# Ledger of designs, part 107: miniprotein binders against b1l550

Target 1, 279 residues: b1l550
Amino acid sequence: MRLPEELLERARDIHSEAPSHRIKLDRVGSFGLKVPVEFKGFLLLAEADVWVSLPEGRRGVDLSRQVEAIYELSNPPKDPFSLCREAAISLLEKLNYADSSGVSIRFDAPLQDGESLKYYGVEISSIASDEIINKIRVEILGMTACPCTAELIRAYKSSEIAATHTQRSLGILEVSTKAEHPDPDKLASIIERAMSSPLRTYTKRPDEGGLVIRSLSNARLAEDVVREMIHLFLEEFGHLPEDTHILAAVRSMESVHMHDIYAERSFSLDEIRKEISSH
Short names: E, the ipSAE of ESMFold2; O, the ipSAE of OpenDDE; V2, 0.75 times the mean of E and O plus 0.25 times the DockQ between their complexes.

## First folded at step 11 (miniprotein)

Design qn9 (at its last look DockQ between E and O 0.94; V2 from the best seeds 0.68)
Fold by OpenDDE base, look of step 11:
Order: C-alpha cells, then sequence, then structure tokens
Structure qn9 (fold): chain B 279 residues (1-279), chain A 82 residues (1-82)
C-alpha cells in the first residue's frame, strides 16, 4: 500500500532537520545489500555496503537514494570494480550534502581448479572524497607444513622427506591505492605461491599424495609465508604508486595447537622499498 | 604501456569529476559543468588509447563511465536552462 502523495507533502522531512547535536558523521549507510555482479564470465550475487558522510547540520541521510544509486548501476550486471567506482561517484551526486562516499562489494570469486572450481574471498571497495581510493582484499586458503617439526623428525629418524604436521592457512592481501584495483586473481596466485601448497577441491589419490609431498618439500613458517607474499607482491605490483598501502597476513589454523598462529605486516610501497634496499 | 596511459587519463577524469562534485556542493553549477566537460574529454582520450591498445575490458569500463558523466551533464544543463 503506497501512502498518498498528499500525506507525504504534509510530513516533515526528518532527515533534513537540524540534529539535536551538531556532530558530523563519517559513515552512514546501508549494509548487507545484495547486488548482482559479473565477474570473469560468472554472474554472482554479491553483498554490498554503501555509505556517505553526514554533515553536522543534517539529522539523517536519505537512505533510499543510496540504495537507488547502487541498484540503478547494477542493472544490467557489470564488473564489481566499475560498480564500486561509479556507485561512489553516484552517491556524491545524489546526496549533494555529503563530502565523502564509499562502496564495498564482497563475494566469493570462482577460481578454476582443474575440472572443478575453487574460490577465494574478495572485497572490493572505493572511497570517494577529494580523491578516490580503491581498496581490494583477497583471502584464500592454502596449506602450510611446519619446518620446525620436520627438522626434529629428521634428527630423530633419517628420511629423505621428513614428516611434519600440516594445516590449513588463510592468506590475506589487502591493497589500498589511488590507482586502479589490482587484479584479484593475481593477488590470489601470490598468496597460493607463498604457501607450502595450494588446496584442491578435487584430487585423485596420486594427486593428493603429490600435493602433500610438495607441501613437505616446501615447509614454511607463517612468517615465511608473509615474507614470501610481500616479495612476490613487489615483483608483480611494484609499479603501483609509492603511497599504495598493503597488508599482508597469514592465519594458520595449527593442527597441533588449540589456537591459530597469526602473522602480518602493514606497509606502504615506499616504506618497504627503503627497508629492503637497506639490507 | 598504452594500457597504463589510458588508466592515467581515466584517473584524471575521476579527479575532475570529484572536483565538479565539490563545486556543486558549493553551488558553483557553471564551474562544475566545465569540470565535467573536461572530465569527459579526458575519458574520450582514454578511450582512444584503449582502442588502440585493443583492450576490450578497459574500453568497456571507460564507456560505462562516459555514459554516467554524460547523464550528469545532461541533468546539469537542464538545471542551468531552467
Amino acid sequence: as target 1 above (279 residues)
Amino acid sequence: DPVREAWKYYMEAIKLILEALRLLRKGDVEEAAEEYEEALEKLEEALEIAKEAGNEELIKRIKLLIELVEKIIEKLEKKLKG
């Protein structure tokens, strides 16, 4: 049932009123929207957050306009990168009182794994103000083998391939840049290559054995994985602006402990280049 | 790298769009319209470079933003004539 337009004209615009307290808000918006996106030939249902700043003199944000902004751009479905940037701009256009906007889109990205599919988690964001900042976060599971236990077992029992415990590890790369969003598949590849071995959705017994052997032959600490991620990132994305910010992290779901091991490094490209050059 | 050059123009266009939006917030509609027109020119340059490079994905992305900017300009022109 639509309320008669006449009643709407009589109603006070609550959102445009002065607030009781004149305080600016950084982010006001709708979180957990579902929007279709096209990614690498797949039509995916993504989760989206949209927000704008709210000036001190305005009580509330026109939330309906925010929702309208992203859905207008979501039909027909398009790539999530363009959707983020365009929606951020559209939000500022539609909500002229806002001096900043932001869009975040989250989904599981399909990744080909032989005849099957695996996936990685991706969050693509754009924040617009005087400048636009593009952010991407990639999370993918891999496998790590412990080098410490391997050395202990080697010392105890001589073998060509030392047995060790293995565990699932979550690798994380988050990049914030004033340039275009980095390619998420390349980021996922960096994470997988930094680990002892990738995970497989489907494997036959011989392939499984080979995967484990590879892991054992490439034993790495969580710290090793993070450092390797950074190294590989610099090789692939060293052309990004120097003020580009990166978070590289690993959460290892340890198989011998009740807790996880976590390692991270946050840095700018300028900072890390200086650090590496000094050694 | 022509692709990188196209992205450079694309990002410059975005900066101009953001400036236009700032001007609109101040009530400077005419100046904002000029910034949008300049942004459109930058996007057109980006599109030409992307076409020369044969990058279909980039072409598509640029075209989408051009369409958005054109729609905004049309809205502003209607406001200025009205």
Scores: ipSAE 0.410, ipTM 0.771, lowest interface PAE 1.2, mean pLDDT 90
Fold by ESMFold2, look of step 11:
Structure qn9 (fold): chain B 279 residues (1-279), chain A 82 residues (1-82)
Amino acid sequence: as target 1 above (279 residues)
Amino acid sequence: DPVREAWKYYMEAIKLILEALRLLRKGDVEEAAEEYEEALEKLEEALEIAKEAGNEELIKRIKLLIELVEKIIEKLEKKLKG
């Protein structure tokens, strides 16, 4: 049922009124929208959030225009990075009372894994005001092997074969920059290369043995994984603007403990370069 | 690196688009039109560089932003004439 359009002239425009309390709001938005995106040849269903600032003199946001801003751009599907940046721009164009906008898009990214696929988590955002800030967070699981236990076992038997506890570890890279979004596959690769071994979708027994042997040959503390992630990140992305901000972290589900281990470092590119040059 | 150079022009264009939107909120229509036009010039430069580099993905992304800016300009022109 569609209501008569004539009602629009009789009803108050509630959103355009001044509020009783003149307080600016930083984010007023529509969250949990489902949007199609095209990523690396795959058509994926992503989840998006959109928001704008609301000045102290305006009572409400035109919510239909918010949703329109991203859905108009999502058909036909396009890459999520273009969608993210363009929607942030479109929000400011359509909601001309706002001085800032934001868009976040989340999806599971496919990654080739032999003759199968595996997935890693991606969340991108673009925040627009007098400039645009592009953010990306990548999360991917890998395997770590404890070097402390490996050394004790080596010394105990005086053998060349190390054994130790191994566990799944979640690696995280988060980048905020005024440049374009970094390629998520490259971020995922950095995380996996920092681990003791990658995880596979499935393996047969000889391949499973190979993964374990690889992990024992690359035993690393969670702290070492974070340091390696930073080293590899700087090799690949050291060209980004100096005020680019990075978070590198690992959450390790230590198989011999009742609790997880967590290691983290955040930095800007100019900060980490000064730190490295002083050592 | 031509790909990085093209991205520089792309991001500069976004900054110009955002400035144009700010000017429109203030009612400075002529200045906003100038900023949109400059943004298109930056995007056309980015597109030329991307084509010379043969980067099909970047070409597609630049064209998408050009289309968005042109749609915004057409909407603005229609509003001013009607």
Scores: ipSAE 0.780, ipTM 0.934, lowest interface PAE 1.0, mean pLDDT 90
ESMFold2 (binder alone), look of step 11: mean pLDDT 85; pTM 0.810

Design qo1 (at its last look DockQ between E and O 0.94; V2 from the best seeds 0.79)
Fold by ESMFold2, look of step 11:
Structure qo1 (fold): chain B 279 residues (1-279), chain A 82 residues (1-82)
Amino acid sequence: as target 1 above (279 residues)
Amino acid sequence: DPVKEAFKYFMEAYKLIQEAWRLLRKGDVEEAAEEYEEALEKLEEALEIAKEAGNERMIRMIKKMIEYVKEMIEELEKKLKG
């Protein structure tokens, strides 16, 4: 039931009016859009948010133009990174009253895990204003083993005990840069390599034993996991612009405590290099 | 429409920048530099159109991208020399 187009001539254009209170808004948009993307040969259904700034003199945003900006670019399905960046630019063109725009795309990224797949969380965004800033956040679970308990048990007289408590830990890397979004698989790899052992979709008993032995061989404090993540990040991505900003964090769901342990460091590339070179 | 025309050149430049990123991932430094040079040409055209339109935000956005592209060209030229 389509209404006659001639009504547009008679109706007030509510969105283009000035508001009663002339207050700018930072983000006005459409959130939770379903968008198909192609990632590493997989066709995924991602969730996207699109927004623009709204100046103090404009009452509303043309919401249909917002969704048009991303949906025009999403068929046929393509690389989520190019989609994200180009949609952010297209929003500024389509909504010419805005001085900034943003697009976020979220999906679970597949990762090979033996004969099966596992998944890790990815959120990418592009924010266009005077600059275009590309941001990526990767979250992946791994295993950590406590080195303090391991050392105490090692010191115990019985030589047959090699043990400590282990737990799932969530590793986080978030990168903001004017350059290309970092490869999420490389970020996930950095996180997993910093942990005591990866987690698997499933294991048989010999493989499970191997994971536990690996974790004992790489027992690490949450603090040292974060330090190792930073070290590995710099090896892989030290070439990014100096003003690139990174957050590295671990949340460890400590099996012997009623609470989690959390460690975090935020830095720019030029900041961390000065810190390291002073030692 | 000058604003739409400036965005067209800006998007063309941005796609060339994305191609330069792809080429650098493959180690194709000379080709990436060529893409950045072409992007710079498109950005300079976008800038002139944005100035004609008097659109200050576009002018700032284009100038920041030109700055970025010039930095990348300089970095790649150093790499090629030596």
Scores: ipSAE 0.686, ipTM 0.904, lowest interface PAE 1.4, mean pLDDT 89
Fold by OpenDDE base, look of step 11:
Structure qo1 (fold): chain B 279 residues (1-279), chain A 82 residues (1-82)
Amino acid sequence: as target 1 above (279 residues)
Amino acid sequence: DPVKEAFKYFMEAYKLIQEAWRLLRKGDVEEAAEEYEEALEKLEEALEIAKEAGNERMIRMIKKMIEYVKEMIEELEKKLKG
């Protein structure tokens, strides 16, 4: 049932009224929308957040226009990167009182693993204001083997490959740039290569054994993994603008402790280049 | 509506920039440069419209995008000459 348009004309526009307190809000929007996207030939149902700033003189945001902005661009389904960027711009157009807008799209990205699929987590964001900033966060699980325990066991028992505890570790790369969103598959690859070994969805016994041996032969601290991620990132994405901001992090779900180990570094490309050049 | 028109040109320019990015991923540097040049023309039109409309926010946004596009054109020109 639709209300008659005549009734709508009689109703005051609550959103356009002056608020009781003249305070600007940074983000007002709809969170947890579901939008279809096309990624690497897969049709995925992604979760989306859309928001705009609200000036001090306006009581509320027209939320229906925000929802309209992203869904108009989502049919037919398209790549999530262009959707995110174009939707952010569209929000500024549709909501002319806003000085900034933002879109975030989250999904599990399929990654080929032999004859099976594994996945990594992706969050794509675009913020439009005086500039358009593109942000991507990639999270993927890998495996780490502890070098400290390996060294202790090697000292105790003469073995070419020392036993050590292994655990799942979550690697995180977050990149914010004025340029195009970095390739999420490349980011995921950097994370996996920085760890002792990748995880596999499907392993036969010989493959599983080989994976474990590889991990033991490439034992790394959480700190090592983060440093390796940064190194590999610079090799692959050193061409990005100097003001590009990166977060590299690892959360190791330790198998011998009840707590996790966490390591991170936040930096700009300019900052980290200066740091490395100084050593 | 001059604001709507300015956004139209801006969005057209931004689509051209996105196309340039796609072309660069393929190694098509010359075609990418052409897309950036076309984007620049669209942005310049958008800027004039935004100035006439007196929309300071759009003016700032367009100017920043123009700076970016000019930087990209310069970088690509260096690659093409080298």
Scores: ipSAE 0.780, ipTM 0.929, lowest interface PAE 0.6, mean pLDDT 92
ESMFold2 (binder alone), look of step 11: mean pLDDT 87; pTM 0.842

Design qo10 (at its last look DockQ between E and O 0.91; V2 from the best seeds 0.80)
Fold by OpenDDE base, look of step 11:
Structure qo10 (fold): chain B 279 residues (1-279), chain A 82 residues (1-82)
Amino acid sequence: as target 1 above (279 residues)
Amino acid sequence: DPVKEAFKYFMEAYKLIQEAWRLLRKGDVEEAAEEYEEALEKLEEALEIAKEAGNERLIRMIKKMIEYVKEWIEELEKKLKG
């Protein structure tokens, strides 16, 4: 049922009224939208958040215009990167009272794993204000083997390949830049290579054995994983602007403890380069 | 609406920038540079319109993007000469 236009003319525009308290809001928007995107030949249903700032003199945001902004650009489905960036700009255009806008798009990215598929988590964001900042967060599960326990067992049994406890670990790379969003597949690859071994969707017995042996032969602390992630990131993405900000983190779901082990480093490219050069 | 027109030119410029990025991923540096130059022209047009409109926020945004595009062009020129 559509309300008659006559009723709309009589109704106050609540959103444009002065608020009871003149306070600026940083983010007001619609969260948990579903939008189709095309990624690497796959049509995916992604979750999207859209928001703008609200000036102190305006009671509310025109939420319908926000929703229109992203859906107009999502038909036909396109890559999530351009969708995110263009939607952020479109929000500022459509909502002229806003000083800033933002879009976040989340989905599971397919990754080929032999004859099957595995996945990693992706969150793509763009924030538009005086400048456009592009942000990407990649999360992928891998496996870590503990070097400390391995050393103890090696000392005890004198084995070349020492048994140790293994666990799933979540690796995280978050990159914020004025440049193009970094390639999420490359980010996922960095995370996997930084761990003791990748996870596999499907393994035959010989493959499984090899995977475990690899992990045991490449035992790493959570701290080691983060440092390796940073090292590999610098090798692959050292060409990004110096003011690019990175978060590298790992959450290890420890198999011998009731709690997880977490390690992280936040840095800019210029900062970390100076740090490494000083040693 | 001059603000709307300025945003139109800005969006066109930004699409050209995105195309330049695509070309760079393919290794097409010369073509990417051309896209950046065209984007710069669009941004300059957007800037003039935004100035006429007196929209300070939009002016700042366009100016910042112009700075970025100029930096990117300079970087590409260095690659082409080396």
Scores: ipSAE 0.846, ipTM 0.951, lowest interface PAE 0.5, mean pLDDT 93
Fold by ESMFold2, look of step 11:
Structure qo10 (fold): chain B 279 residues (1-279), chain A 82 residues (1-82)
Amino acid sequence: as target 1 above (279 residues)
Amino acid sequence: DPVKEAFKYFMEAYKLIQEAWRLLRKGDVEEAAEEYEEALEKLEEALEIAKEAGNERLIRMIKKMIEYVKEWIEELEKKLKG
């Protein structure tokens, strides 16, 4: 049953009232929306969050207009990056009392792995205020091999035993910029190349052995993985605006320990270039 | 509604900027510069409408995007000369 339209004339517009406590809010929105996206020829299910700022003098947000901003743009399905950026602008237009808006879209991105696919995590966002800031976070698992244990084993029975522990490590690159979102495949590639070897969907026994042997020859500390990620990032994305901000991190799920090892570095492009040039 | 009209021109400009990004990925520098120039025209129209409406936040947003676009036009014209 639809309620009579005449009731709207008698009902208070609760959202436009002043609140009892005049406190601005930074993010008021709808979280966990399901949206279809088209990415590299795949139709994927993505999860989206949308929000706006709420000024101290406004009691509530028109939540249906928020959802409208992203759902109107998501049908038919299109690439998640333009959806994210354009929805953020549309939110400011539809909710004109807000000082800022934001959209986040999360999905698992396919990567070719021989004749199979593997997946890595992508979260993009766009925040619109006086400027539009585009952010992307990529997370992908790789393999690391410990150089410290490898050296101890070598020293014990010189070259008789070529071994070390290997483990899955989660690599993270997060980039905030006023330019377009970086290509997530390139970010994933940077992370994988920084590690001892990539993880495969599956291997047969000769290939598995070769993968492990290659990881030993490319053994790296978590700290070295982060440094290599930064080096490779600068080679690929050094052209981004100087105030672009990056987080590079690794969480290593050490196979011989009950705990993880973690390393990270945050920097802007201008900051890291000055640091490197001073050596 | 002039605020809505200004946002329409702003979104049109932003779509042109996104197209310029796509063209730059392909190495089409001259075409990308043309898209940025067209985006600038849309932004200047949006700015005039926003000023008439007196919407200060939208004016700031448009002005910052104009600055961004002008920086890119200058950069791309430099590449085309050299």
Scores: ipSAE 0.691, ipTM 0.905, lowest interface PAE 1.4, mean pLDDT 89
ESMFold2 (binder alone), look of step 11: mean pLDDT 86; pTM 0.825

Design qo11 (at its last fold request DockQ between E and O 0.95; V2 from the best seeds 0.79)
Fold by OpenDDE base, look of step 11:
Structure qo11 (fold): chain B 279 residues (1-279), chain A 82 residues (1-82)
Amino acid sequence: as target 1 above (279 residues)
Amino acid sequence: DPVKEAFKYFMEAYKLIQEAWRLLRKGDVEEAAEEYEEALEKLEEALEIAKEAGNERLIRMIKRMIEYVKEMIEELEKKLKG
């Protein structure tokens, strides 16, 4: 049932009224929308958040226009990167009272693992204001082996490959830039290469054994993983603008402790280059 | 609506920038430069319209994008000459 248009004309535009308190809001929008996207030949149902700023003199945001902005661009399904960027711009156009807009799109990205699939987590964001900032967060699980325990066992019993405890570790790369969103597959690859070994969806016994041996032969602290992530990132993405901001982090779900180990570094490209050059 | 028209040109320019990015990923530097040049033309049109409309926010956004595109063109020109 649609209300008659005549009734709508008589109704006060609540959103355009002055608020009781003249306070600007940074983000007002719809969170948890479902939008189809095309990624690497897969049609995925992603979760999306859309928002705009609200000036102090306006009571509310026209939420229907926000939803319209992203769905108009999502049919037919397209890549999530262009969808995110274009939707952010469209929001500013449709909601002319807003000083800034933002879009976030989240999904599990498929990654080929032999004859099977594994996945990594992706969150793509674009914020439009005086400039357009593109943000991507990639999360992927790997495996780490502890070098400290390995050294203790090696000291106790001479072995070419020392036994040590292993655990799942979540690697995180977050990049914010005025340039194009960095390639999420490359980011995921950097994280996996920074770990002791990748995880596999399907392993035969020889493959499993090889994976464990690799991890033991490449034992790394959480700190080592983060530093390696940064190093590999600089090699692959050093061409990005100097004001590009990066968060590199790892959460190790320790197998010998009840708690997780966490390590991170936040930096800009110009900052980290200066740091490395000074050593 | 001049604001709507300015956004139209801006969006067209931004799509050209996205195409330039795609071309750069393929190693097509010359074609990417052409897309940036076309984007710059669209942005300049958008800027004039936005100025006429007196929309300061949009003017700032367009100017920032122009700066970015000019920087990219300069970088690509250096690559093509080297």
Scores: ipSAE 0.802, ipTM 0.937, lowest interface PAE 0.6, mean pLDDT 92
Fold by ESMFold2, fold request of step 12:
Structure qo11 (fold): chain B 279 residues (1-279), chain A 82 residues (1-82)
Amino acid sequence: as target 1 above (279 residues)
Amino acid sequence: DPVKEAFKYFMEAYKLIQEAWRLLRKGDVEEAAEEYEEALEKLEEALEIAKEAGNERLIRMIKRMIEYVKEMIEELEKKLKG
């Protein structure tokens, strides 16, 4: 049963009232929305969050208008990056009492893996206020091989044994910029190339052996992986605005430890350029 | 509603900026610069409307985007000369 529309003229607009406690809120929104997106020829079901700021003098947010902002733009399914950015702008238009708006969209992205596919995690967001800031976070697993253990085994009575422990490591790149979102496939490639070896969806024994040999040939500490990720990022994305902020990190599930090892570095492009130019 | 009208021009400009990004990925520097110039025109229209409406936050938002677009035009003009 649908209620008559004219009741909206007679009922109190609870949302536009002043609240009992005049405290502004940073994020008021609808979280966990399911949104279809088109990514590189794939139709994916993504998860989205939408929000706006709420000034101290306004009791509530018109939540249906928030949901409207993203769903009107998501049918038919489209590129998640333009959807994210445009929905953030639409939120400010629809809820213009807000100082800022935000949209995040999360999905598992397909990535070429030989003749098959694998997937990695992507979260994009756009925050609109006086500026529009576009953020992307990419997470992908790879393999690392410990160079310290490899050296100890090599030095054991001048042994010819080539061995060390290997483990899964999660690589993370997060970028915030006023320019377009970086291509997540390029970020994932940077992370994988920084690792000792990629992980595969499946392997046969000769391919499995090849992965292990590659990892031993590229033994790297978590710290090495982070530095290499930064080097490769600057090569690919050094053209972004100088105030672009990056976080590069690795969480390694060290096979010989009961705990993980973590390394990270955050920086702006202008900061890292000054650091590098001093050497 | 002048605020909604200003946002309409702003969104049109932003879509042109996104097209300029796409063109730059293809190496089409001259075409990208043209898209940025069209975006700037739309942003100036949005700014005029926002000023008439007296919406200070929207004015700041449009001005910041104009700054960005002008920087991009300048950068692309350098590429075209070089």
Scores: ipSAE 0.727, ipTM 0.916, lowest interface PAE 1.3, mean pLDDT 90
ESMFold2, look of step 11: ipSAE 0.703; ipTM 0.911
ESMFold2 (binder alone), look of step 11: mean pLDDT 87; pTM 0.844
ESMFold2, fold request of step 12: ipSAE 0.709, 0.712; ipTM 0.912, 0.912
ESMFold2 (binder alone), fold request of step 12: mean pLDDT 87, 87, 87; pTM 0.842, 0.844, 0.843
OpenDDE base, fold request of step 12: ipSAE 0.751, 0.753, 0.753; ipTM 0.920, 0.920, 0.920

Design qo12 (at its last fold request DockQ between E and O 0.92; V2 from the best seeds 0.79)
Fold by ESMFold2, fold request of step 12:
Structure qo12 (fold): chain B 279 residues (1-279), chain A 82 residues (1-82)
Amino acid sequence: as target 1 above (279 residues)
Amino acid sequence: DPVKEAFKYFMEAYKLVQEAWRLMREGDVEEAAEEYEEALEKLEEALEIAKEAGNERLIRMIKKMIEYVKEMIEELEKKLKG
């Protein structure tokens, strides 16, 4: 049932009223929207959040205008990065009482894995205020091999073949910049290359053996995975603005323990370059 | 509506900035510089409209984007000279 439109002339516009308590809000939004996106030839169903700031003198946000801002730009499906950035600008246009707006888009990105596919997690966002800040977070699983246990076993058995525990590790890169969002495939590649070996969707026994040998020959502490991620990031993305902020982290599901190990470092590009050049 | 008009020019400029990013990825440095210059022209129009409308937040946003675009033009001009 659709109500008569003439009621709009008689009903109070609750959202435009002043609230009883004049307190501004930082984020008021619609979360969990489904939007289609095109990513590297794939049509994906992404999840999006949209929000704006709400000034102290306005009781509510025009929720339909928020949803309109992203859905108008999502038909036909297009690149999630331009959708994210442009929707953030559109939110400020449509909800002109806001001082800031934000859009987040999340999807599982397909990645070629031999004759198959695997996936990694991507979340992009754009925050528009006086500046437009573009943020991307990439999460991908890899395999790590412990070098400490490998060394103990070598010393104990005097063997030429190292044995050690291996485990899944979740690598994380998060980048905030005023420039273009970094390519998530390149971020995922950096994370995987920092690990002892990548994970595969499936392997045959000879390929599985090779994967294990690769991990043993490239054994790394969680701390050194993070350091390698930073080194590789600087090689690929050192050209970004100096105030670009990065978080590099790994959560390692250590196979011999009931608990995980976590390592992280956050930095701006100018800070890390000064740190490295001082040694 | 002058505020909506200023946003229209700002969005047009931002789309040109995004195109300049794409051109830089493809190695088309001269074309990217041209897109940034066109974006600057649209930003300057957006700024004048925003000033006439008296929208201070929009003025600050446009000025920040102008600063960014000018920095990018300078960087590309150095690259083209080298």
Scores: ipSAE 0.739, ipTM 0.918, lowest interface PAE 1.2, mean pLDDT 90
Fold by OpenDDE base, look of step 11:
Structure qo12 (fold): chain B 279 residues (1-279), chain A 82 residues (1-82)
Amino acid sequence: as target 1 above (279 residues)
Amino acid sequence: DPVKEAFKYFMEAYKLVQEAWRLMREGDVEEAAEEYEEALEKLEEALEIAKEAGNERLIRMIKKMIEYVKEMIEELEKKLKG
């Protein structure tokens, strides 16, 4: 049942009223929306968050307009990057009282793995204010082999390839920039190459054996993985603006401990270049 | 509504910037430069409209985008001359 429009005219606009407390809010919006997006030829149902700032003199946000903004741009389905950026701008246009807006879109990105598919996690964000900042977070699982245990076993029992414990590790790259969102496939590739070995969805026995041997021959600490991620990132994306901010991290789900090992580095491109040049 | 008009020009300019990014990925540097130049023209129009409207937020946003586009044009010019 749709209420008569005449009734709406009689109702006070609660959202436009002065609040009881004059306090600005940073983010007010709708979280957990489902929006279709096209990514690399796949039609995916992504989760989306949309928000704007709320000035101190306004009680509430017009949430319906926020939802309208993203869905208008989502039909027909398009790439999530342009959707995110354009929706952020559209929010500022539709909600003229807002100083800033933001959109976040999350989905599992398909990645070809031979004849099968694997995936990595993606969160794309755009924040519009005086500037438009584009943020992307990529998460992908890999495998790490411990070099410390390998060295101990090598010392104990002479072998060409020392046995060691292996575990799944989650690699994370988060990039914030004024430029275009970095290519998520390239980011995922950097993470996988920084690990001892990638994970595979489908393995035959010989392939599985080879994967394990590769991991053992490329044993890396969590710290090694993060440093390698940074190194590879600089090689691929060193052309980004100097004020581009990066988070490189790994969470190793240790197989010999009940806890995880975590390592991270947060930096700007300018900062890390200075650091490397000083050595 | 001058604010809506300014946003229209801004959005058009931003779409051109996105196209320029695509062209750069494809190695089409000359075409990318053309898109940035067109974007700059639209941004200048947007700026004048926004100034007339007195929308300070939009003015700041447009100015920052103009700075970015100009920087990109300069970088591309260096690539084309080198």
Scores: ipSAE 0.817, ipTM 0.940, lowest interface PAE 0.6, mean pLDDT 93
ESMFold2, look of step 11: ipSAE 0.722; ipTM 0.913
ESMFold2 (binder alone), look of step 11: mean pLDDT 85; pTM 0.807
ESMFold2, fold request of step 12: ipSAE 0.725, 0.734; ipTM 0.915, 0.918
ESMFold2 (binder alone), fold request of step 12: mean pLDDT 85, 85, 85; pTM 0.817, 0.816, 0.816
OpenDDE base, fold request of step 12: ipSAE 0.762, 0.765, 0.762; ipTM 0.921, 0.920, 0.920

